VHH binders against EKC/KEOPS complex subunit cgi121 (cgi121). Designs and how they scored, part 8

Target 1, 174 residues: EKC/KEOPS complex subunit cgi121 (cgi121), of Schizosaccharomyces pombe (q9p7j3)
Amino acid sequence: MILPLFPETQVHVFVYENVSNCAAIHEQLISQNPIYDYAFLDAATILYKKQVYSAIIRALEDRRDEQMKTKTIHSEVILSLSPKTEISSAFRQFSMTKKSKNIVVVKIDSKLTEEEEFERLDKLVEGNRVEFSDEELQKLIDFKVLKKNYKLDPSTLENPLASILSSIALRGYS

## First folded at step 11 (VHH)

Design qi3 (from qh9 with S101A)
Fold by OpenDDE, fold request of step 12:
Structure qi3 (fold): chain B 174 residues (1-174), chain A 123 residues (1-123)
Amino acid sequence: as target 1 above (174 residues)
Amino acid sequence: QVQLVESGGGLVQAGGSLRLSCAASGFTFSDYAMAWFRRAPGKEREFVAAITYTGSSTFYTDSVKGRFTISRDHAKNTVSLQMNSLRPEDTAVYYCAATYAWDYWTPRAYDYWGQGTRVTVSA
């Protein structure tokens, strides 16, 4: 897909459930294998499409403004998901782990169509692709983790999207 | 408390070798990638080398490739930097650092830092 504010940047987002090879994928990520040039997120930490898009947009803005805090655009997406400024904290909070079962995969600067990118990614991920939708994400979310990551309370849980987006947008301003 | 203690620095002639060591304590060593950074006089801190938390992969800045080797010992909670064919431009304070992330080239990604050990390479 194309983001309105970044028409020259093609972005793809995929969701996988019941992934059996997260440990293997993780090994490739820490080794910085170029074939795995994606942001691999734990789906247990993602509740909304807008959460992901907000992080992507923030990362792209940082890149545009030459203010990236991390080395790669995908790591910047991970950082952008977090209300914390620490890079390592963001990785702990949102990145796929060896024990993850469900994942959200983000590709920025894709040269391929969505279908072509999927075919490529499908060779790397051993799991079932599901629709990137709020409905599917809600099935995969761990609310305990979500509450912890964004410090949600009963009042903010009435409109968690607003709280999440505020946390993403206002990181470093609290 | 978290500690990273570097050792092995000193004065060496150009072409010589040194082995730096960093002893880690106070955190789960096996969960962290380890790295070496250096800061030369009047210059900013720069990445030198990193090793994944499993030791499966290593990374080096271009200027030290083929000369420096990073390794780690999980049993001893240590990370080492073997420096061969040292050059005057390698003169710096060398810092050991630990990160949970895999953004190895980014200083801000590192959670813990040592106090540094001075390496001086004479011409």
Scores: ipSAE 0.907, ipTM 0.945, lowest interface PAE 0.5, mean pLDDT 96
Fold by ESMFold2, fold request of step 12:
Structure qi3 (fold): chain B 174 residues (1-174), chain A 123 residues (1-123)
Amino acid sequence: as target 1 above (174 residues)
Amino acid sequence: QVQLVESGGGLVQAGGSLRLSCAASGFTFSDYAMAWFRRAPGKEREFVAAITYTGSSTFYTDSVKGRFTISRDHAKNTVSLQMNSLRPEDTAVYYCAATYAWDYWTPRAYDYWGQGTRVTVSA
């Protein structure tokens, strides 16, 4: 996928459920293995496709404007999901952990088609790929985690998307 | 109360060695990557070395690679920096820091910081 404002940038997003090797993937991430250069997100924190796209767009805008706060574009996606500016907190709240069961995986600057990127990723992840869709994401979300991460109260929960997207767009101004 | 307390700094002659130590308390040490940063007079903090929360991987800035070794002791909740073949350019205040993230090079990624220990390397 290519976003209109970023015509030179190919992005792919994959969703896996019932992942059995998150601990092994986590070890590769902390060791900076370049084969694992993706943003690995805990699906328990992701309710909407637009949530992920908004974080990707924010990260790409910050890179374009030379305002990135983290070392890589994929770590910037993780930060961009957070309503706060603290990098370590964003990783704690949104990144896949060694105990995660379901994940969302983002690749930015891909040189591969979606199918080619999937072939590579599928060698790394022991789990079942599902469609990147609001329907599948709704099955994997943990609403208690979502409420906590974005400070959603009952009135906000009526339309959590707007509040979540606003948090992503306005981070750094509050 | 979270505390990171550095020790082992001092004055050494070029070519000499020092071992810095950082005692950690008030947080779950085994969940955190640990790092050393340094600040030379009039300069910004720069990354020196980091070690993963398991101790399985280490990272170094180019200017210290082969001369400095970071290590951690989970039983004592300490992080050490063995500094060999010291140069006058290594003169700085050295800070111990802790992060949950794996963005090791960015000072802003670190939750906890020590007060620093001064290392002075004379020509």
Scores: ipSAE 0.570, ipTM 0.827, lowest interface PAE 1.8, mean pLDDT 91
Fold by OpenDDE, fold request of step 12:
Structure qi3 (fold): chain B 174 residues (1-174), chain A 123 residues (1-123)
Amino acid sequence: as target 1 above (174 residues)
Amino acid sequence: QVQLVESGGGLVQAGGSLRLSCAASGFTFSDYAMAWFRRAPGKEREFVAAITYTGSSTFYTDSVKGRFTISRDHAKNTVSLQMNSLRPEDTAVYYCAATYAWDYWTPRAYDYWGQGTRVTVSA
């Protein structure tokens, strides 16, 4: 996938459900295994495609502007999902854990086609790939977590997307 | 209250060794990667070493590889930095830090910091 504002940057997003080896993946992530150079997100925290894309775009913008707060573009994506400025908080809020069941995997700067990337990633993730769509994400979301992460209330829950995007966009400006 | 308390700093001759220790309290130690940073006079704080929350992996800045060893003791909630073959350029205040993230080289990723312990290496 190519983002309009970043035509030279290929991005792929994958969704897996019923992942059995999240603990193993997590171990590789914390060990910074280069083979796992992705942003691994807990699907329980993701409700919309636009949520993910907004974070990706923000991360890419930060990189473009040489304003990244984290070391890697993928960690920047994780940070960009959060309304909080603290990196650890963002990881705590959105990154997959060893207990995660469903995950969203983001690859920035891919040199491969989506299918090729999938084949590579599929060797790492033991789960079922599902479509990256709002429909599928809605099946995996934990609304309690979502509400907590973005401080959604009954009024904002009527249009969560707007609130989420605002939170992402306005991080650090509240 | 969260506390990271460094100890073990001091004056040592070049080629000598020191062992720094950091005692952590007030948070779930086992959930956090631990790291050492240092700030030399007139310089910015820089990453020295990190160890994952499980202790499974360690990371070092290039200049200390082979000389420094980071370790942690979960039972005692401590992280240590064994510094061998010390050089004058290792002179700095050394800080212990804790992070939930795995962005170990990024100071801002760390939630908690110690007050620092001074290491001086004479020629």
Scores: ipSAE 0.908, ipTM 0.946, lowest interface PAE 0.5, mean pLDDT 96
Fold by ESMFold2, fold request of step 12:
Structure qi3 (fold): chain B 174 residues (1-174), chain A 123 residues (1-123)
Amino acid sequence: as target 1 above (174 residues)
Amino acid sequence: QVQLVESGGGLVQAGGSLRLSCAASGFTFSDYAMAWFRRAPGKEREFVAAITYTGSSTFYTDSVKGRFTISRDHAKNTVSLQMNSLRPEDTAVYYCAATYAWDYWTPRAYDYWGQGTRVTVSA
């Protein structure tokens, strides 16, 4: 996929459910294995496609403007999901953990087609790929986690998308 | 209250060795990667070494590879930096730090910092 704002940057997003090897993937991430150069997100924290796209766009904007806070574009996506500026907290709240069951995986700067990237990723993830759609994400979300991560109050829950997207877009400015 | 308390700094002649230690309290030590950073006079803070929360992997800046060894002790909640073959350019204040993230090289990724311990290497 090509985002209109960044026409030279190919992005792929995959969703897996019932992943059995998150602990093994996590070990590869902390050890800096370059084969695992993706953003692995806990699907329990993701309700909307636009949530992920907005974080990707924010990360790409910060890279374009030389304002990235983290070392890689994929770690910047993790930070960009957060309403706060603390990198370690963003990883704790949004990244896949050893205990995650369902994940969203983002590849930025891919030189491969979606199918080629999927074939590589599928060798790493032991789980079932599902469609990257609001319908599938809504089955995997943990609303208690979502409320906590974005500090959603009852009035916000009627229209949580706007609050979530503003948190991503305005982090560091609000 | 989170505390990281460094010790072991001092004055050493070039070619000598020092062992820095950092005692951690007030957080779940086994959930955090640990690192050492240093700041030389007139320079910015730079990454020295990191160790994963399990202790399974270590990372070093190029100028210290083969000379410095980071290790951690989960029973004592300590992280150590064994510094061998010290050079005058290793003179700096050394800081212990802790992060949940795996962005080890970025100071801003670290939640907790020690007060620093001074290492001076004389020719």
Scores: ipSAE 0.580, ipTM 0.831, lowest interface PAE 1.8, mean pLDDT 91
Fold by ESMFold2, look of step 11:
Structure qi3 (fold): chain B 174 residues (1-174), chain A 123 residues (1-123)
Amino acid sequence: as target 1 above (174 residues)
Amino acid sequence: QVQLVESGGGLVQAGGSLRLSCAASGFTFSDYAMAWFRRAPGKEREFVAAITYTGSSTFYTDSVKGRFTISRDHAKNTVSLQMNSLRPEDTAVYYCAATYAWDYWTPRAYDYWGQGTRVTVSA
């Protein structure tokens, strides 16, 4: 996929359920294995496609404007999901952990078609690919985690998308 | 209350060795990657070395590879930096730091910092 504001940047997003090897993937991430250069997110923290795309757009805008806070665009996506500016907390709240079961995987600056990138990723992830869709994400979300990460109170639960996107957009301005 | 307390700094002649230690308390040490940064006069903090929370991998800035060794002891909640073949350009205040992230090179990724221990390497 190509975002209109970033016409030279190819982005792919994949969702896997029932992943059996998150501990092994996590070890590769902390070891900085370049084969695993993706943003691996815990699907329990993601309710909407727009949540992921908003974080991707924020990360790309910050890269364009030379305002990135992290070393890589994929780590910047993880930070961009967070309402806070602390990098370590964003990783704790949104990244895949060794205990994760379902994941969202983002590749930015891909030189491959979606199917070619899938073939590569499928060698790394032991799980079942599902659609990147609001329907599938809703099956995988943990609402207790979502409420905690974005400080959603009962009044915002009727329209959590707007509150979540506002939190992403306003980070660093309040 | 979180504390990182460095020790082992001092004056050493070029070519010598020094061992820094950092005692950690007030957080779950085994969940955090640990790192050493240093700051020479007039410079910003720069990355020296990091070790993963499991201890399975280590990372070094190029100028210290082969000379410095980072290690951690989960039983004592300590991280150490063995510094061999010291050079005058290694003179700096050395800081211990902790992060949950795996963006090891970025100072802003670190939640906790020590007060620093001064290392002076004479020609």
Scores: ipSAE 0.561, ipTM 0.821, lowest interface PAE 1.8, mean pLDDT 91
Fold by OpenDDE, look of step 11:
Structure qi3 (fold): chain B 174 residues (1-174), chain A 123 residues (1-123)
Amino acid sequence: as target 1 above (174 residues)
Amino acid sequence: QVQLVESGGGLVQAGGSLRLSCAASGFTFSDYAMAWFRRAPGKEREFVAAITYTGSSTFYTDSVKGRFTISRDHAKNTVSLQMNSLRPEDTAVYYCAATYAWDYWTPRAYDYWGQGTRVTVSA
């Protein structure tokens, strides 16, 4: 996938359900294994495609403007999902954990086609790939976690997408 | 009341050794990666070493590789930094820090910091 405002940057997003080896993946991530150079997100925290795209765009903008708060573009994606400025909080809120079952995987700056990237990633993730769509994401979401992460209330729950996107866009401006 | 308390700093001659220790309390130690940072006179705080929350992996800045060793003791809630073959350029205040994230080189990623212990290496 190519984003209109970032034509030189190839982005891929994958969704896996019923992942059995999240603990093993997590161990590789914390060990900084370059083979696992992705943003691994807990699908329980993701409700919309636009939520993920907004975070990716925010991270890419930060990089473009030389204002990244984290070391890597993938960690910046994780941070960009959060309405908070604290990096550890963002990781706690949105990153895959050892106990995760369903995940969203983001690759930025890929040199491979989507299919090639999938083949590579499929060797790392033991689970079932599903479509990256709002329909599939809503099957995996934990609304309690979502409400907590974005401080959603009865008024904002009428249009949760707008609230989430606003939180991502306005992080650091409140 | 989160606390990180460093100890073991002091004056040592070039080529000598020191062992720094950091005692952690007030948070779930086993959930956090631990690190050492240092700030030399007139310089900014810089990453020195980090160890994962399980202790399975360690990371070092290039200038200390082969000389410094970071370790942790989960039973005692401590993290240590063994510093061998010390050089005058290692002179700094050394800080212990804790993070839930795995962005180990980024100071802002760390939630908790100690007050620091001074290490002085004479020529």
Scores: ipSAE 0.855, ipTM 0.915, lowest interface PAE 0.6, mean pLDDT 96

Design qi5 (from qh9 with S57H S101A)
Fold by OpenDDE, look of step 11:
Structure qi5 (fold): chain B 174 residues (1-174), chain A 123 residues (1-123)
Amino acid sequence: as target 1 above (174 residues)
Amino acid sequence: QVQLVESGGGLVQAGGSLRLSCAASGFTFSDYAMAWFRRAPGKEREFVAAITYTGSHTFYTDSVKGRFTISRDHAKNTVSLQMNSLRPEDTAVYYCAATYAWDYWTPRAYDYWGQGTRVTVSA
């Protein structure tokens, strides 16, 4: 996938359900294994495709403007999902944990086609790949977690997407 | 009342050794990666070493590899930095820090910081 404002940057997003080896993946992440150079997100925290795209775009903009707050573009994606500025909070809110069952995986700066990247990632993730769509994400979301992460109330729940996107876009401006 | 209390700093001659210790309290120690940072006179704070929350992996800045060793004791809620073959350029205030994330080289990733302990290495 190519983003209009970042034509030189190839991005891939994958969704896995019923992942059995999240604990093993997590160990590789904390060890900084280069083979696992992805953003591994807990699918329970993701409701919309646009939520993920917005975070990716924000991270890429930060990189472009030399204003990244984290060390890597993938950690910046995790941070960019959060309405908070604290990196640790973002990781707690959105990053895959050892107990996760469903995940969203983001690859930025890929040199491979989507299919090639999938083949590579499929060796790392033991789960069932599903379509990256609002329909599939809606099946995996934990609304309690979503409401907590973005401080959604009855008024903002009328249009959750708008509220989430605003939170992502305006992080650090409130 | 989160606290990180460093100890073990002091004056040492070049080629000497020191062992720094950091005692943690007020948070779930086992959930956090621990790290040491340092700030030399006239310089910015820089990453020195980190250890994962389980202690399974360690990370070092290039200038201290082979000389410094980071370790942690879960039973005592402590993290240590064994510094061998010390050099004058190692002179700095050393800070203990804790993070839930695995962005170990980024100071902003760390939630808690100690007050620091001074290490002076004479030529």
Scores: ipSAE 0.886, ipTM 0.932, lowest interface PAE 0.5, mean pLDDT 96
Fold by ESMFold2, fold request of step 12:
Structure qi5 (fold): chain B 174 residues (1-174), chain A 123 residues (1-123)
Amino acid sequence: as target 1 above (174 residues)
Amino acid sequence: QVQLVESGGGLVQAGGSLRLSCAASGFTFSDYAMAWFRRAPGKEREFVAAITYTGSHTFYTDSVKGRFTISRDHAKNTVSLQMNSLRPEDTAVYYCAATYAWDYWTPRAYDYWGQGTRVTVSA
C-alpha cells in the first residue's frame, strides 16, 4: 500500500500465526542476511493496525528528516513502536524472538506487489498467513505484554488505542 | 550492578600485538551481542568489532579486518579482542559493550559499556 504522506514508498504488512521456524528466522536476522530485510515483530505485542502504521509513519518521518537512529528503515520501525528511544530495549520488547509463535512482518520500500512480496516471504516463514486486521490481531495479542511495553494503567486496558498511539510519540510528542 | 571490565591495554610498538579482555557480570551474558569500540583523542567513538550472542558471526570495521579477531567465552562470560600488526592509528581507549539488538555499528544501540582500556601504539 501507499501512505498519503509518502506517495513513493510502497509498504506491505503480513501476519502469520503458528509459525514453526522463528528460531531459524532469528538466526538470519542476527547474521544480517539481506534476504530477511523485513521488520519481524512479535504479534503478542501488536493489538491494532494503527499501532503498526503509526510506527511505520514515524520511521518514515525520521528518515525524511535525517533523524534515523538505526541502520535500516526496518529496524527503525522496531524502535518506533517503543515509547522510549532505547534501541536495545525496543528490540527486546517488540521484535520476533526465537520463541515467538505469531508474527507481524513489515516491508518498506517494496518494489513488488503485495502478492509478489507474499510469495517471497512465504518461502521464508513456515506458518499460516492471516489477514492484517484488528480482528485477527486481537486473537494474537498478549495483554500482559502490551501493558508492560506501554506502561498501561489497568483503567485504560479496556480501550488502550489512544494511550498506545500517544506513547509511540518520541521525546515528549503526544 | 552490571559490570564490563576491560583489561590488557598498554604501550606497544608498531607491528606488535595485544590481547584485550572484557569480563562481564550482572546480566545474562548469553543473551547479548558483544562489541569493541574505540575513541582516539578528539574523535568520536568508532565501531571496531562485534560478535553475535551465539558467537556464530563476527563483524569488523574495514581498517582492522585481517588484523583483529573478536571472540567470546560463554563459560567465563568474557569477550576478547586479539589485536595483531598494530599501527599508530590504532592508538585509542578501547571499550567493551553489550546489546540485545543486531544493529551492531551504532553506539546508542548498546545498553552496557565498560570504562575502557588505553592502547598506545608507538612508531
Scores: ipSAE 0.531, ipTM 0.807, lowest interface PAE 1.9, mean pLDDT 90
Fold by OpenDDE, fold request of step 12:
Structure qi5 (fold): chain B 174 residues (1-174), chain A 123 residues (1-123)
Amino acid sequence: as target 1 above (174 residues)
Amino acid sequence: QVQLVESGGGLVQAGGSLRLSCAASGFTFSDYAMAWFRRAPGKEREFVAAITYTGSHTFYTDSVKGRFTISRDHAKNTVSLQMNSLRPEDTAVYYCAATYAWDYWTPRAYDYWGQGTRVTVSA
């Protein structure tokens, strides 16, 4: 996918359910294996496509403006998902864990087509790919976690997208 | 309360060795990657070395590769930095730090910091 404001940056997002090797993937992430140069997110924390895209856009804007808070664009995506300014908090809130079952995988600056990228990623992830859609994400979300991460209440839950996007956009200004 | 207490700093001649130690308390040590940073006089804080929460992987800044070794002891809740073949440019205050994230090179990623221990390497 090409984002309108970043036409030179190709982005791919994949969703996997019933992943059996998250612990192994996590080990590769902490070792900073370049083959695993993705943002691996816990799907239990993601409700909307726009949530992911908003985080991606914010990360790309930070990079464009030379204002990245993290070392890598993928870590910046993780940070950008969080309403908190602390990097470690963002990782705790949104990054894949050893115990994750369902994941959202984001690739920034891909040089491959979506299909080619999928073939590459499919060698790393032992799970079932599902469509990157609000419908599929809704099946994987843990609302308890979502509510906790974004401090959603009954009023904001009527339109959780607006609240989530506001949290992402206004991080550090609340 | 969370504490990181560095020790082992001092004055050493070029080519000499020092072993820094950091004692951690007040948090779940085994959940955190540990790192050493340093700040030389008039310079910004810079990454030196990191070790994953399991101790399975280590990372070093280029200037210390082959000379410095980071290790951790889970039983004692300590992280150490063995510094060999020290150079005058290694002179700095060395800080121990802890992070839950794997963004090891980013100071802001670290939740806890020690007070620092001064290392002075004379020519």
Scores: ipSAE 0.905, ipTM 0.944, lowest interface PAE 0.5, mean pLDDT 96
Fold by OpenDDE, fold request of step 12:
Structure qi5 (fold): chain B 174 residues (1-174), chain A 123 residues (1-123)
Amino acid sequence: as target 1 above (174 residues)
Amino acid sequence: QVQLVESGGGLVQAGGSLRLSCAASGFTFSDYAMAWFRRAPGKEREFVAAITYTGSHTFYTDSVKGRFTISRDHAKNTVSLQMNSLRPEDTAVYYCAATYAWDYWTPRAYDYWGQGTRVTVSA
């Protein structure tokens, strides 16, 4: 996938459900294994494609502007999902954990086609790939977690996308 | 209250050794990666070493590889930095820090910081 504002940056997003080896993946992440150079997100925290895209775009913008807060573009994506400025908080809120069951995997700066990237990633993730769509994401979301992460209330829940995007966009400006 | 308290700093001759220790309290130590940073006079704080929350992996800045060893004791909630073959350029205030993230080289990733302990290596 190519984002209009970043035509030279290829991005792939994958969704896996019923992942059995999240603990193993997590171990690789904390060890900073280059083979796992992705943003591994807990699908329970992701409700919309636009949520992910917004985070990706923000991360890419940060990189473009040489204002990344984290070391890697993928960690920046994780940070960009959060309404909080603290990196650790963002990781706590959105990153895959050992206990995760469903995950969203983001690859920035891919040199591979989507299919090729999938084949590579499929060797790392033991789960079922599903479509990256709002429909599939809404099946995996934990609304309790979502509400907590974005401080959604009954009023904002009427249009959660707007609230989420606002939170992402306005991080650090509150 | 969260506390990270460093100790073990001091004056040492080049080629000497020091062992820094950091005692952590007030948070779930086992959930956090621990790291050492240092700030030399007139320089910015820089990453020195980190150890994962499980202790399974360690990371070092290039200049200290082979000389420094980071370790942690979950039972005591401590992280240590064994510094061997010290050089004058290792002179700095050394800080202990804790992070939930695996962005170990990024100071902003760390939630908690110690007050620092001064290490001076004479020529």
Scores: ipSAE 0.904, ipTM 0.943, lowest interface PAE 0.5, mean pLDDT 96
Fold by ESMFold2, look of step 11:
Structure qi5 (fold): chain B 174 residues (1-174), chain A 123 residues (1-123)
Amino acid sequence: as target 1 above (174 residues)
Amino acid sequence: QVQLVESGGGLVQAGGSLRLSCAASGFTFSDYAMAWFRRAPGKEREFVAAITYTGSHTFYTDSVKGRFTISRDHAKNTVSLQMNSLRPEDTAVYYCAATYAWDYWTPRAYDYWGQGTRVTVSA
């Protein structure tokens, strides 16, 4: 897809459930294998489509403004999900780990259609693709993790979207 | 209390060798990638070498590839940098560092830093 603010940048987002090979994917990520140049996120940390799009937009804005803090646009998406500026903490909190079971995968600057990118990704991920939708994400979220990552209190747990989006938008300005 | 303590620095002539060691404590060493950075006088820290948390992969800046070897010992909680064929441009304070991330080249990605050990290579 193309985000309105970045018309020349093709972005795809995929969601997989019941992934059996996260440990193998993780090894490829830490070894810097360029075939795995995606942002692999733990779906237990993602409740909303807007959460992911806000992080993508923040990463693209930082790239445009030459303010990126990480090496790649995909690692910048991982950082952009975090309310804090600490890169290692953002990876710990939001990135797929060897123990993850469900994942959200982001590709930025794709030269492929969604289905072409899916065919490539499907060779790497052993799991079931589901729709990138709030309905599917809600089934995969871990609310304990969400609460911890964004420091949500009881008043915000009923409707956490505004708090989460504010955290993403205001990171680095506090 | 997390500590990274470097040792093994010193003065050596060009062409010589040194082995740096970094003793780690206060954290789960086997969960972290380890790296060496260096800072020459008047310059910013620059990446030298990194090793994955498993020890399975290593990365080097181009100027040290083939001359330096990073290794880790999970039993002793140490990371080492064997430096061979040293050149005057290798003169710097060398720091060990630890990160959970795999953005190995970026100093800001590292949670923990040692105080550094000085390496001076004379012509």
Scores: ipSAE 0.530, ipTM 0.806, lowest interface PAE 2.0, mean pLDDT 91
Fold by ESMFold2, fold request of step 12:
Structure qi5 (fold): chain B 174 residues (1-174), chain A 123 residues (1-123)
Amino acid sequence: as target 1 above (174 residues)
Amino acid sequence: QVQLVESGGGLVQAGGSLRLSCAASGFTFSDYAMAWFRRAPGKEREFVAAITYTGSHTFYTDSVKGRFTISRDHAKNTVSLQMNSLRPEDTAVYYCAATYAWDYWTPRAYDYWGQGTRVTVSA
């Protein structure tokens, strides 16, 4: 999806399945290694492309409006996926962990083409790249986790996209 | 229930040293990064130092770098702050805090906070 409101901000999103080195990546993230300056998300928490793009848009809007709550734009994406404002909870619920198997990786402010960014990222991630698509994401989601993260009840599960996107877009308006 | 209990604060002359300790209970200490923040009178809390949940990396605000050392002990569930070459501007209440996130500098990222221990550095 194209981000018309932010046409000068290059964004790339990659999906990897069967990642074998999440523990090593996690160590680099906690140590603040700038080579790993991406948002590494657990794919078990992501059902839709629009879920990711809505979080990216919210993070970019908050940066534009000088309302970011976190240190980096990538950590702001992680927070923006959450229906709540608590940073530590958002990281716990949506970030890749040492035990993650499938991941979604977001790069904002890329100065590289998608191909060039992939070549860089592929040196860091030991796994199988798959298409960033609703079809592939649906294979990787854990619906129990999705329900918990967004507090979805049975009636909401019939149209979870709208509820999820509303949570992302409207967080902080009360 | 979760508790973080700071100790070791007090009155010390400029150039002196002090060691703060923080005892943690009620949560899985080894899953959390630990940090020290401080609040001088009339100011907001500011980041002082943090240590990763493994203890592998440490981070410091520039004004304390080279003078303060953060460390942790997983066997005792404690985090410590060794403060050397103290200056009057280090006078503050020092708070121990714990987070699951790796956004170490942001107070809002921290789940648990101690009540603080006062450090006063006299000229």
Scores: ipSAE 0.539, ipTM 0.817, lowest interface PAE 2.0, mean pLDDT 91

